VH-VL binders against o27280. Designs and how they scored, part 207

Target 1, 266 residues: o27280
Amino acid sequence: MDSMNVPEVLEIKRIVEESESVKTFIFSWDFRREVRPGQFVMVWDFRDEKPMSVSLIDPVRSEIGISIRRVGEFTDRVHGLSEGDLLGIRGPYGRGFELMGRDILLVGGGIGMAPLAALADEATARGMRVDALVAARTADELLFLDRLEAAGVNISTCTDDGSCGFKGFAHERLLTLEENHDMAAVCGPEPMMFQVMRILDERDVPAQLSLERYMKCAVGICGQCCLDDTGFRVCAEGPVFWSQELSRVREFGRYRRDPAGRRVPW
Key: E = the ipSAE of ESMFold2; O = the ipSAE of OpenDDE; V2 = 0.75 times the mean of E and O plus 0.25 times the DockQ between their complexes.

## First folded at step 10 (VH-VL)

Design G38 (framework fv_bamlanivimab)
Fold by ESMFold2-Fast, scan of step 10:
Structure G38 (fold): chain C 266 residues (1-266), chain A 119 residues (1-119), chain B 107 residues (1-107)
Amino acid sequence: as target 1 above (266 residues)
Amino acid sequence: QVQLVQSGAEVKKPGSSVKVSCKASGGTFRSYAISWVRQAPGQGLEWMGRIIPRFGKANYAQKFQGRVTITADKSTSTAYMELSSLRSEDTAVYYCARGDQYEGYFDPWGQGTAVTVSS
Amino acid sequence: DIQMTQSPSSLSASVGDRVTITCRASQSISSYLSWYQQKPGKAPKLLIYAASSLQSGVPSRFSGSGSGTDFTLTITSLQPEDFATYYCQQSYDTPLTFGQGTKVEIK
C-alpha cells in the first residue's frame, strides 16, 4: 500500500516510437505490486508529475510499458529522454478493466488505444475472441496495429481523413459492424466514447469506458476529476466505468473540467 | 503484408561510397523500423543500424559510426543505406529488414544487395 | 555489446533426427531472442521470436525454449528442407547482435 504512493526511480529500458506524437517507455517492474489493464501510474520527471495509462503489462519479462503523447512542456521533456535515463513512477492507481464472456469489442481513439492494447493482450491470453476498432485522425496516428495483429486480434480501422480503412468516425464505422459481443471496452476522446456507448447500449452490449480527466493528485482527494451527478472521482473510483454508470451522468460526452474546475464544452 | 525490394548489385572502388535502396510495398511502412544487416562471404550476420521511417531517426552500431548514414523517404516508402570510405572488407551482401519495435525480430527481409569493393 | 555464442558451429544429421542448437548470451537478455534459418544465396527467414513463439507459417517441428542467458532451438523429425544455417539474435539492447551460426549438414 504505502510503497505504491512513493515514487520509484526507474531506468528507461527501451523506447518504442508508436507515432510522430506517441512513444512507449518500457521499465522493469516488480509484479509483487500488481498492475491491471485500465490502471494508470504517475510519471515524475523530477519537476512535474502527470498520470499516464499503462499500455504494456508483461509479468513473464517483469516489464511494464507507459505510452505518452506529446502535447505540452512535460511530455516534450519526457519525449526528449533516451534509453538509460531515469523517471519516477508511482502507482498503479485506479480501477482496471473487468473481462467477462467469450468475445470482446475494443474501440479506441488515438492514445486511448494504449490501455486497450494491454487489455487485448490479457483477453487473448484468456482465449477470448477480440475485435478491435482502431480510430484516429490520420493513418499515421493509428496506434498498436502491429501489437494487435501479433496477438491475433481482428482489426478494423477508421480515419477522419480516409487515409486508412473506413473514412469517418469510430461510431460511424461501428454502425457497419454486425458482430455480436459479450462486452466492449472503449477509450478515447469523450465525445467519441459517448457516441459509441449509445450504439452499444442500443445493442445491449455491456461496455466499460476509460475516462481520463484533469487530476491534481492521484490519491482520490483532489476533487478535480469529480463527475457531476454521481460524485465519482476518476483517480479513486475510475478511470474505468461501466456504461450503466455513465449513462446517467449529464456531464459525460458534453462537458469537461478545466484546471480551475470550470465546466467547458468539448 | 509488407514486401521489401532492394536495388541491384554494385561494384565500387576503394575509397568511394555506395548507396543501397530498400523499397517497401504493401502494408503499413510506419509500423516497423528498417534495419540494415550485412553478411561478408562465408561470415555471419552483422547489424549496422536502423531507422524509424516516420521520424527519420537513425541509430548505428559503433563499428560503423561516421561511415554509415541511414535515411528514409516516406513519400516513396524507401529506406537508404549509404556507406562511405569503402574498403575490400566491406564486400558483402547488404540486407534491409523490417524490425518489430517491441520484440526486435526481423520480418520480412529484402532479397539482398551484393556490394563488391574491387582493388 | 552483448555477445551471442552458438553451439555447435556445425553438425551432421539425417532425415528424421532430432536436432538441438544452443545459444548463450554474455548477459541476461530475458526472452528477447529470435531464431532464423538461412539457405545458401537467400535472405534469413524468421522461425522463432520471444525465445519460444513460433512464427506464422513455420512448421511445428521447430520449437524454442530458454530465458536469461541460455536458449535452445529444437527441430524434431528433421526434414530435407531443414538443412541450412541457423542464427540466434538478441534484441534486448543495441547494437542488435547475432550468434556466429550453426550449419546443419547432411550426414
Scores: ipSAE 0.403, ipTM 0.737, lowest interface PAE 3.5, mean pLDDT 86

Design G39 (framework fv_bamlanivimab; at its last look DockQ between E and O 0.80; V2 from the best seeds 0.00; counts 0 for: pae E 3.5 > 2)
Fold by ESMFold2, look of step 11:
Structure G39 (fold): chain C 266 residues (1-266), chain A 119 residues (1-119), chain B 107 residues (1-107)
Amino acid sequence: as target 1 above (266 residues)
Amino acid sequence: QVQLVQSGAEVKKPGSSVKVSCKASGGTFRSYAISWVRQAPGQGLEWMGRIIPRFGKANYAQKFQGRVTITADKSTSTAYMELSSLRSEDTAVYYCAREDQYEGYFDPWGQGTAVTVSS
Amino acid sequence: DIQMTQSPSSLSASVGDRVTITCRASQSISSYLSWYQQKPGKAPKLLIYAASSLQSGVPSRFSGSGSGTDFTLTITSLQPEDFATYYCQQSYDTPRTFGQGTKVEIK
């Protein structure tokens, strides 16, 4: 298959400190390999390989950015790297977001804002009006606020602990916002996405949601990224799905999968 | 919407130190880098260094290495620049400015703090 | 360090004139360039970032162009309030460096 390739070894051009636990790694990129917001890459540190979302797409400078949250052994090693160090990158893979209409709502939780930041850049470049609801547990975990503001995005924030913006969950804040968007794009913790999807469906707002599942091959052959009930492969038919596609998925919002692909409770 | 307010003018003797404050209001101090830029009378702009308040790490221009210390106090949303071993050439207006981490532009700027080093 | 050289150092122009200021970097800085306006006794004000992106609230008569080593700030119809000194600044690398400034005087 055309996407079963060896990782290209690339030099880390720049590192942006997004939060205590999140860094964006910027690489030179040959845009003959087209990249769309919502697609992912496999990052190889010469020992292990993990899927990561593209958060910055800049064809003019020939750069991409990949935002990585420090959550375990692999990401700890990557966070220890410096500018000039090497990483392997293969991809991009998956189905990205589709833009429609003039007014888009973005709803992101935590690191889920990474692919939405890339989408916001594209939407604003097209002249769309972009509203973003940025959610986190605490103010220190709110991501990309400065970048979104510079792009002309209208930002609303919420934090579980009330340290910044609305105190509460993203779906609670969403109920208090305008209801006149042409589409929505959602990415974050799956329980948050489930609640947000229900509200958007009630409002008849077309919504696309980006899911995370364990990925091994990234091209749909190994079956490790499959959703129950549908046979959808997150790496091939997703990671971005329309809400109508997800309405038939029993596990959505109810279970997660471990790195071996086994279903486990939240 | 974020505004930067700096401490008032100071007159110092050669060999002493000065510490200039820069308080952020109207937004989160922690979300940006804070850079310090000086301007001698009738002269251009000279970058001295920066700090990213969340991480407490500062970087300095080589010219000032060893003489400048940039710090931040997250609890008061205030950054500080201390310049030691002052010389008459250090007479300048000292600005703080928020620095975008992606593009590296400065916006907003503080109003400036005049420092005069006079024997 | 990356040196930034502006030209001219000063110029005089009439209201309504087209004014062009250039900035040259000692090495490629891609499009990591910003332009500032500074009036006497005031802090600099951001006009343009990323070589050509106009900051919010800045009049459209200001424009920026260039990539690599050569950059231009253009004012298409000079106004009395445009009397100021203009600086370019690179953000490709640290230390951040500025051009020496261009003083624009209204005739």
Scores: ipSAE 0.407, ipTM 0.747, lowest interface PAE 3.5, mean pLDDT 87
Fold by OpenDDE, look of step 11:
Structure G39 (fold): chain C 266 residues (1-266), chain A 119 residues (1-119), chain B 107 residues (1-107)
Amino acid sequence: as target 1 above (266 residues)
Amino acid sequence: QVQLVQSGAEVKKPGSSVKVSCKASGGTFRSYAISWVRQAPGQGLEWMGRIIPRFGKANYAQKFQGRVTITADKSTSTAYMELSSLRSEDTAVYYCAREDQYEGYFDPWGQGTAVTVSS
Amino acid sequence: DIQMTQSPSSLSASVGDRVTITCRASQSISSYLSWYQQKPGKAPKLLIYAASSLQSGVPSRFSGSGSGTDFTLTITSLQPEDFATYYCQQSYDTPRTFGQGTKVEIK
């Protein structure tokens, strides 16, 4: 346990530029430490530490990939790094996705596609049929399309500006897609996830959704990621939740807590 | 499925420049990298460079550095390779190919463009 | 640059034969190795990527193995349409480099 919670200093083996704002950093990984799609790691740049989803799991090459979107000072620093540079990584943490059935639907928005890309690889490797609805503001922000295509995933895209695929939001596009999935995995902006969850519930499709909250300890102690009313800790009981669990979370789709504990509306 | 269609054959004089186009269809051109590979008559394959259209970022093999320019027009889903100061040894079939950013393999390929450099 | 050396440069085989082509890298490339088939006047076609992953639509008689520096392409039972030139390609580092090719000819 102690070893898992101590950051391991790892060398960046490769960097994949996914988009203008997203890079995937690839590291060697000892797979004696199991990692599942949907789990996250804490990334330490020796100044600050942030939770990041695992977007690539490659047991053959003994590698993992962590996709990071440039959104602030920490991620700006990380995006300035080069291959050969060092980062601290501890984890993995949290509850990952569970695969069930034969047909799976992935619905992802923006960087939310990161854990879903890893899930897609696992699902296809298991011989599952995978449909993916990939959403972004613009075509240039759509992520992991090549990976998904290579894995044999059936891709549908939607963009807010209509620059690629369906013009509109993910839940709108979802209404136009077939209802023949055994389960769904969802990750992206919480308003998107909220709408998608409602549709999936109406279709009686079991759904898992990955939440994003401010995390500090990642081990369920500090309570910074605790969801109101339920007491769910996103880092411990999540970040992947079943739709039934989220139905009990009143703040879901409405607001989150910032680092100071203040309510911030979506 | 993504397809790559290249411009037609070219005949050039030494010292001149050639610009070959590669138009992508059937996918999101902005989402993948395009590599250029040439093949001299009866010879093997030689990687020249690549571009990531999404960023307009190009990388070149050292052998061609300063002589090759790879560009892309996202609006037309077309990549270009311009080779200047042409020599007889530049006579080859030039291919564009989609390059996977994770695995680095090439698929699909364009049909190739024959470039002949002769006085 | 990473040098890729194929062996043999050419071979003669008959339909139904087992064919093996090897590729050696001048340094370890992990599993970042692809195999291509090229027929005269045509662009190369991807057969295998990541050393052993079969590309979609490629017949199962094709297989790849190896890691590090030594790789092998195997055709279990050569078919008439398999007479062609085969190339290995490393994607571990830039510049991307190819083997010199192996021409599989009919005996």
Scores: ipSAE 0.207, ipTM 0.730, lowest interface PAE 2.5, mean pLDDT 93
Fold by ESMFold2-Fast, scan of step 10:
Structure G39 (fold): chain C 266 residues (1-266), chain A 119 residues (1-119), chain B 107 residues (1-107)
Amino acid sequence: as target 1 above (266 residues)
Amino acid sequence: QVQLVQSGAEVKKPGSSVKVSCKASGGTFRSYAISWVRQAPGQGLEWMGRIIPRFGKANYAQKFQGRVTITADKSTSTAYMELSSLRSEDTAVYYCAREDQYEGYFDPWGQGTAVTVSS
Amino acid sequence: DIQMTQSPSSLSASVGDRVTITCRASQSISSYLSWYQQKPGKAPKLLIYAASSLQSGVPSRFSGSGSGTDFTLTITSLQPEDFATYYCQQSYDTPRTFGQGTKVEIK
């Protein structure tokens, strides 16, 4: 039995302010417990526990980073913490991204760039050519551009309001990019991922997509975290899925479930 | 590319205060920290503190705690360093520098502001 | 506070020489170390970060190495424009601290 199922109390070593709503928390990590891009950890503030994607993986420095967007009471409390404060971390959990081929396209929306930033680091370390399409509503919500630039990534940006790069949505910008890639990795709002997946499928580019919104019941306390047609449980078999798997799921990109379990359009 | 432009040289009397500005231009929509570093004539570099303009969070070196205040105005992309209760030993060139939040290196640097404290 | 100590405090060298400057931290700083060059009347210029990563636009004759407490800056085939003062800086903890500087002078 590995010790990843027991929360380890770790000191916040460094905090990076990514934007007005996003912070990255950096911890020392024992890499005898391996971490891969696309995996998540459970973050415990000694009151509540929430799943968070790993955004930085640095075995040389023995550090991991976890990027957290401020969306509610738990994340507000965590954002109020300072360097030297303590958090409980357990994991990692879930299926990470797989790398194949010589070149990769990353398509990220908002906080979805967090796991893709970790993937970019691994891909560049392996000598792959990395192109990133970074999408957000406004310029100040574009994340990790400096990290991607430092890693040698070729960056394209788009914002809904046109404040940086292409004016429009990620899938509209992708249509103007005519380069082929051996694979793609996509993370962001589900409607964006659905549109991007369709374009990549038409171009015969295999893609992996991360469904972070369903990262509940990570230790098997709930069997309801699944996709209708396939029976995959996001917390057990995800959050990363191949596009071929998701294309068979009628719910993906069209419906979500409310707290009562009812189907609701996006 | 980000450039940092500082306010001009100041001559101050002991006991007064000085406020130095640092205006960032080009690429101001990315998250970064601004650090203040001083250098007395013929001496090395001394870190005073930092601010993350988007968050407004400031850190100070213990030596300057209570005398230094670092602020930022996001609307003008300008950071400020105010040092009070000036002594002749505060005579130095004061630099602002963009600090990479992940690595903690300083690049670019402002051109420096000479502050002379004399009676 | 983390104390940074450079060795030597000054050295004399000729164009074409190999110059080595050492920086020691009072505790382990992993690889959170940067090197700067400063010429009289100018702001410092970043040369190397993360102990060994060469900053864009900096000549390849500059290199850095080390981890933990002991770090080295090497300049191969010293050029006339390299006569300057060099500083190491740790970013492992706050306050950020610098070495005292190493002045590289014409022999």
Scores: ipSAE 0.660, ipTM 0.845, lowest interface PAE 1.9, mean pLDDT 87
ESMFold2 (binder alone), look of step 11: mean pLDDT 93; pTM 0.951

Design G4 (framework fv_bamlanivimab)
Fold by ESMFold2-Fast, scan of step 10:
Structure G4 (fold): chain C 266 residues (1-266), chain A 119 residues (1-119), chain B 107 residues (1-107)
Amino acid sequence: as target 1 above (266 residues)
Amino acid sequence: QVQLVQSGAEVKKPGSSVKVSCKASGGTFRSYAISWVRQAPGQGLEWMGRIIPRFGKANYAQKFQGRVTITADKSTSTAYMELSSLRSEDTAVYYCARDDQYEGYFDPWGQGTAVTVSS
Amino acid sequence: DIQMTQSPSSLSASVGDRVTITCRASQSISSYLSWYQQKPGKAPKLLIYAASSLQSGVPSRFSGSGSGTDFTLTITSLQPEDFATYYCQQSYDTPFTFGQGTKVEIK
């Protein structure tokens, strides 16, 4: 009944403060427009529009949640809003995660835990065993631990500075975890995802990875969404990719593109 | 996993103020909020307000607005509830509880602090 | 404010009985409802959240149901340790509000 390409003006029903820099905004949602973990929406503050991953999907309560990290002027303005204020939402867009098997490993870095939190809810609802490795630079940047624990997820943590859990990077912590998973889902900084993917490939664990970059091109008119070797457009063909698709991409984990389309090292 | 430990019982005069502490042990406050709930003798539970310790921003029930101040010291993992202009009807057990921001349930609870207002 | 009305205010039951406590909200609260058990001189203990989700470590004889305005807590085979006052709580909107409690007296 409603087009997914037309913004709906929705009232902020609740705000959850995840960290000093991350909030989850919860809206009533009409689930005649299906939303799947791994998809994103365009958030419009009546001035600018930006893509944001869906972090909560609750068709029983008719609610979605969108987690937003404070990283610039748009997100600063959105973080200044209160319950009862209005935002425009359009979508969902993109390819979501696929679940297979009996047990799944989630590996999330920083705000990359947002789409994985929604996936964890779906996996546990299906009766899957869920192990999550939650990584951040510091303890203050670990996200969704309370929600994952409430969902019955088995949690491991690591921080670069050692302020919580294992001291080190996600891929170093992963080497100490059990190898037996039917699949994995990974979201976070691209260099972290590349290292994690390599370990999972050696363990013969199929993995899906979510690339958050270039989602500004949700309407499909911008070439900056392309990856170098395959021509994949993140917003159109992603943001979720299987590891076998990304293993052939020279750019993945090594380079990104600036607004002018130039290759810049991570 | 986190336990909440509150300060000891207080006996106060009418018109004074009381400040109750709630120390989280076994880890940080994480993303949960800390709510304060009181219970007068023989009565039910009454929510007073909450704070998210990471940010120091507090929300209060309208009934207590202007008399209650909820604060947190992140470095000591301690939340505080200060109630001013005490009256005899403020005699109650005051609880802190970890408040799940998504669901709004309270778990765990502190052991409670008895505050008696008498002349 | 959302008013929570609990029924009955008290009941007496024998060990092994099925006990039902009801809670009614003055407006729809979806499934944002929790149930607590409080024993004399102790802090409340969470039993059920999201109307029907059993808290870890709580015996399976406790269950919750309902949505919207009408909610039920059921204890299927009452045990001596279940002597307590039970409270419902809505978390749909602030201020969070509680029912006035149901005292369960065994025997």
Scores: ipSAE 0.547, ipTM 0.788, lowest interface PAE 2.6, mean pLDDT 87

Design G40 (framework fv_bamlanivimab)
Fold by ESMFold2-Fast, scan of step 10:
Structure G40 (fold): chain C 266 residues (1-266), chain A 119 residues (1-119), chain B 107 residues (1-107)
Amino acid sequence: as target 1 above (266 residues)
Amino acid sequence: QVQLVQSGAEVKKPGSSVKVSCKASGGTFRNYAISWVRQAPGQGLEWMGRIIPRFGKANYAQKFQGRVTITADKSTSTAYMELSSLRSEDTAVYYCARDDQYEGYFDPWGQGTAVTVSS
Amino acid sequence: DIQMTQSPSSLSASVGDRVTITCRASQSISSYLSWYQQKPGKAPKLLIYAASSLQSGVPSRFSGSGSGTDFTLTITSLQPEDFATYYCQQSYDTPRTFGQGTKVEIK
């Protein structure tokens, strides 16, 4: 346990370019420190530390992958690194996804496909049937399609602008998909996840949803990790939550908190 | 699934340059890399370099660095390999292939472009 | 550069035979190894990737095994269409490198 809280300095073994703004960094990993899909690590560039979802888990090769979207100064610096460069990694942290049943649905938006790609690998390795609905604003932001196809996943796509697949939002596309599933896993922008959750709930499909915004709570900043309505603590109970738990949270999908703790609409 | 279609055979004089094209047919470039591999008559396969067309990043084998340039035009879904200062030893069939970024296997392959260097 | 060495360079076999081709890497490449089949005048065709994963559409008589430095391609019950040259390829590092090839000929 204590070894999880100390950053291990690891060499970047390989870099995969997923899109213009997303790269996957692959590291050797000692799987005596178990990692599950839906968990995250803290990535340290020796200046700042940020939480990142694990997007590749390969115990046979002793490798993990971490997918990072370029959104600010930290991620710009990390994107400037090359194979052989060093990063500090500690973790994993958080509650991962649980697989159940035989047929599962993955619904991912943008970088939210990262933890779902790792889950897809585990599910297909276990012989499960996997359907994935991959959503993004544009075709260029759809992630992991080639990796999902190689794994044997049945893929549906949608883009807000109609540049690939269905033109519209994930929940609109989901309404045209009539297949029954034993469970679903959902990760992406919170408004998307809320709408998808409502449809899955009406279909009596149990869903697990990943709340990326609170991942830092796992490292001991739990005052801001508490969900208003239920008192949930993301560091103890997340980042992955069951849909029944989130349905009681007025905040989920409707508004977030700014740095001053005020409610702000999505 | 996309297919890769290459330009036709070329006969070139020593000292000239050749530019071979590789067009993705039946789809657009995704985040795959495109690798260039050559095969001299009766010889094995030799990797020259690769590009990720969507991002314009190219890597070259040391043997060809300085003589080979790999580029891509995203609007036409076409990758190019240009080899300069041609010698008779460059006579070969040149292949493009999709290079899976995670596994590094090559699939699909273009049909090949025969380049003959003679005077 | 990682050197890939195949054995044998050529072999003669009859239809129905079990054929085994080996590939040795100069350093550990984990399971980052692919096998290709090439017929005269044709581009190579992917058979196996990740050392042991059969490519979609490839007959089940083809199988791959190994990890680290030593890898094997096996063809059970050789068919007439299997007479070809076979190449291994590592993708662990750049440059990507191939074995010298193994020609499977009619006995």
Scores: ipSAE 0.590, ipTM 0.807, lowest interface PAE 2.4, mean pLDDT 87
Fold by OpenDDE, second read of step 11:
Parts: C-alpha cells; structure tokens; sequence
Structure G40 (fold): chain C 266 residues (1-266), chain A 119 residues (1-119), chain B 107 residues (1-107)
C-alpha cells in the first residue's frame, strides 16, 4: 500500500471552465482511498506544491475534481496545462465536513464554493434539503451555480456590485433569511465566514467552517498552519472546524500568519 | 428553466455566409455552454462546436474549423453561429443546445433553424 | 474521433412491446453516454444521461445501461408517443459524436 504522503502522478482527464479565473481539473481516483467533502489534496506541478480543496467526488466514475483559482505563479502554471498533462496529487488530508439533519445551509464565497459543491452533491444524494447562499464580488465570479441547480440545490446569490441576486455581502443576505437549518457549512473569505458564524451562532444553528491557512506539509508537522492560542493545525484538526472550536481561536476573522510566521490582517 | 429560441429559416446561395442566433431566456447564461449541432435532411446529428458565453471561449470540430465562428453576447444572452463558404451539403437544420460541462449532454435544445443552400 | 454505432437502424414494434436499442463506441467512453428522442420536425429531447440516469420528466419506462463501449436503451412498454428516432451521444471526448440513429416505427 503506497503511502498517502507520496504524490501520485495523475493525468488530467478533463478540464471544466468554471470562470475566467477558476478551472476544475478532473482525475481518475482509486476510491479505496476515501475522500470527503472539505478535505484537501496537495497538488504538485513538479516544481511547487499547493493545497487545493476537492470540489468533485464521483465514486461511480471513479473521478475527483479539484477546482483551482488563478492567483499566483503556481496556479498560473497549472492553468496553462491541458487535458492529458500530468500533475502530482497526494492526500486527501484534513478533516472534512460532517452532515447531519435534514436541512442544510451552505454559505460560500468565491472559490470557497469548491468544497461546498462537493458537499452539496453528497447532501442531495442523501435526500437532504440543501439551500446554498453563493456569494461573489460580481456575477461572473459566482461558481458552480449550474452544477448546484442540477443537483437540486436551492440557490440564493449575492454579489458585492449587485450584478446578480442580492446586492451586498453574504452575511447581509443571511440576515434577510428567516429560516433556520439543522446545520450550516461555510467556506470563503475569512471576514465573511466570521460574520456568518456570528449570525448562525445567534440563531443556534450548528455550523462548520473551512479555514484557509498557509499549509506546507499537510501532515501537521511543520506548524505553519497552527492557529494561535489553541494550537489547532488547520491541515490536521481542520480545515473544517465547528463554530464552537473557532470560538476559541482568537485570530479567526482578525488576522493570519504569513509564510514567515508574521501576523497579517485580512 | 433555460429556454433557447433560434432565429428563423434561411435561404442562401453557395459561397455566401449564414449567421444563426440562439437566445437564452429564463435567466442569464451563468456557466452554461452553448453547443451547435446540425442535421441534414434525413440524416443524423453532427456536432459543430460550442462556446462558453460567460467568457467567450469557443471550440470547434475540426471539420468546420476555419469556416465556422461561434460567438456570444452576454448582454442579450444570445449565442451566434456563423458558417461561411456555404455549400449545398450545408443544407440542414441547425440547433443550438445547452451543453453541460460536466456531463456533456445537451439540454435544452433550441427549436432549430433550417438553412437551405441552393443556387 | 470516437465513432458511435447504433443497432438496429430501424425496428417495427407494437404498443406494449419491449424495445431495446444498442449503441457501441469505438473506444471506451466510461459512462459519458446520453440518449435522445427525436420526433419529426422537432429538436432532440434528452432522455438519459451518464449512461443510466433518467432525465427529469422522462417516463420511467425508459432506462439506460452499460459502460465502456456497449450501451443499451430500453423501453419496457412502448407507448404511442414513443414512436420516434433515438440517438446515442458520447461526451467523453471532443468532438462530440452521435450514433446514426434508430427509427422506431409502428408495426
């Protein structure tokens, strides 16, 4: 049995154009290696390695999808790849989302919708009622709308510029929604997640939030993704956290650590 | 649910060009792709190409490369297929259809546009 | 290009009959296979996608099976409105290709 920590060189089977800045890369996957929504993999382009969320889990076709936003040199290179090209994938890592209840609320911003899209597929397959609040700066940055709709998800959109749906931020839109859910899953910009979490806590809705931190090793050794006070490692104890756990994390929504370990504001 | 409405029938001479429109109603393009498929009289279905209107990226079947141009106007939610250097063999009903990027099936379809090429 | 071959090209059947149409791909296409129904003068209508998934609104008498290279569309009990031409389509590779069609006629 090969170590999950050794990158497996996989061929890109197909590429889905999600937006101008986001592509989903599809790979064959041996599902003897379990993967859950909310978990991440380390993507290796043979020069550098970056953590990426799994956005598609298809055990029928033995495929997974990884959605990648173009944000820097690494992702620029990856976005230049074509079907048939190779990437190294190791993982999955981290704690994924847990599903409970009958009604679930998904709140996602930007690329944060990637793990939530996978969660939506699982939830709907289980017969759960899924509401999704999809947020982005503009209409063109909204992700996975068609896929979510096809899965039977009830979608509400909000954009900063009002180009689609509610004009404003996700937490503002959430305040206008009266219905409570059995649980919520949240992923996006940390300031958004922080505000959303507060609202959900006030409403006594159990919530899971997926954090993004600088992750180097993905195995809880290097400590680069450690959260202040608690010592939580985002790659090991996360990236998915319960709201009760994050309530203990002073830095949440306020600052993060850069690769040099310095505190930087959001 | 998205509906696709195509432009009306066309009669063209050999060597000329035809441009067919496909308007999406019931919402914006979102992440939809629009494919074009034609069907000659009494024949099967032939895929010509597709576009992702959201960011204007188009792909073509090799058979039609250099002769077909697929475009889209997001402001009007309309996709276009232009076929140049028309031949009698291009006589067909041309369909636009929503193309699912994950599954690759076509749904819904436009009503079709009959294009007749005759001297 | 991936070639799709349907069988038969045409068949005659009666209302209530079980109808089976096959589609073979020139290479493995996994489950990226869709079935369409087309009536004269009308656009094709999606029936089945992902080889076996029934499209919303399609009667349960329609079913799809198969993977790899061999696929089957089955109508358990043919209804009057089912007389039409059926097409398979692969979405595994570009260009997208269709079978030549199977015309289901009244016996």
Amino acid sequence: as target 1 above (266 residues)
Amino acid sequence: QVQLVQSGAEVKKPGSSVKVSCKASGGTFRNYAISWVRQAPGQGLEWMGRIIPRFGKANYAQKFQGRVTITADKSTSTAYMELSSLRSEDTAVYYCARDDQYEGYFDPWGQGTAVTVSS
Amino acid sequence: DIQMTQSPSSLSASVGDRVTITCRASQSISSYLSWYQQKPGKAPKLLIYAASSLQSGVPSRFSGSGSGTDFTLTITSLQPEDFATYYCQQSYDTPRTFGQGTKVEIK
Scores: ipSAE 0.531, ipTM 0.830, lowest interface PAE 1.4, mean pLDDT 93

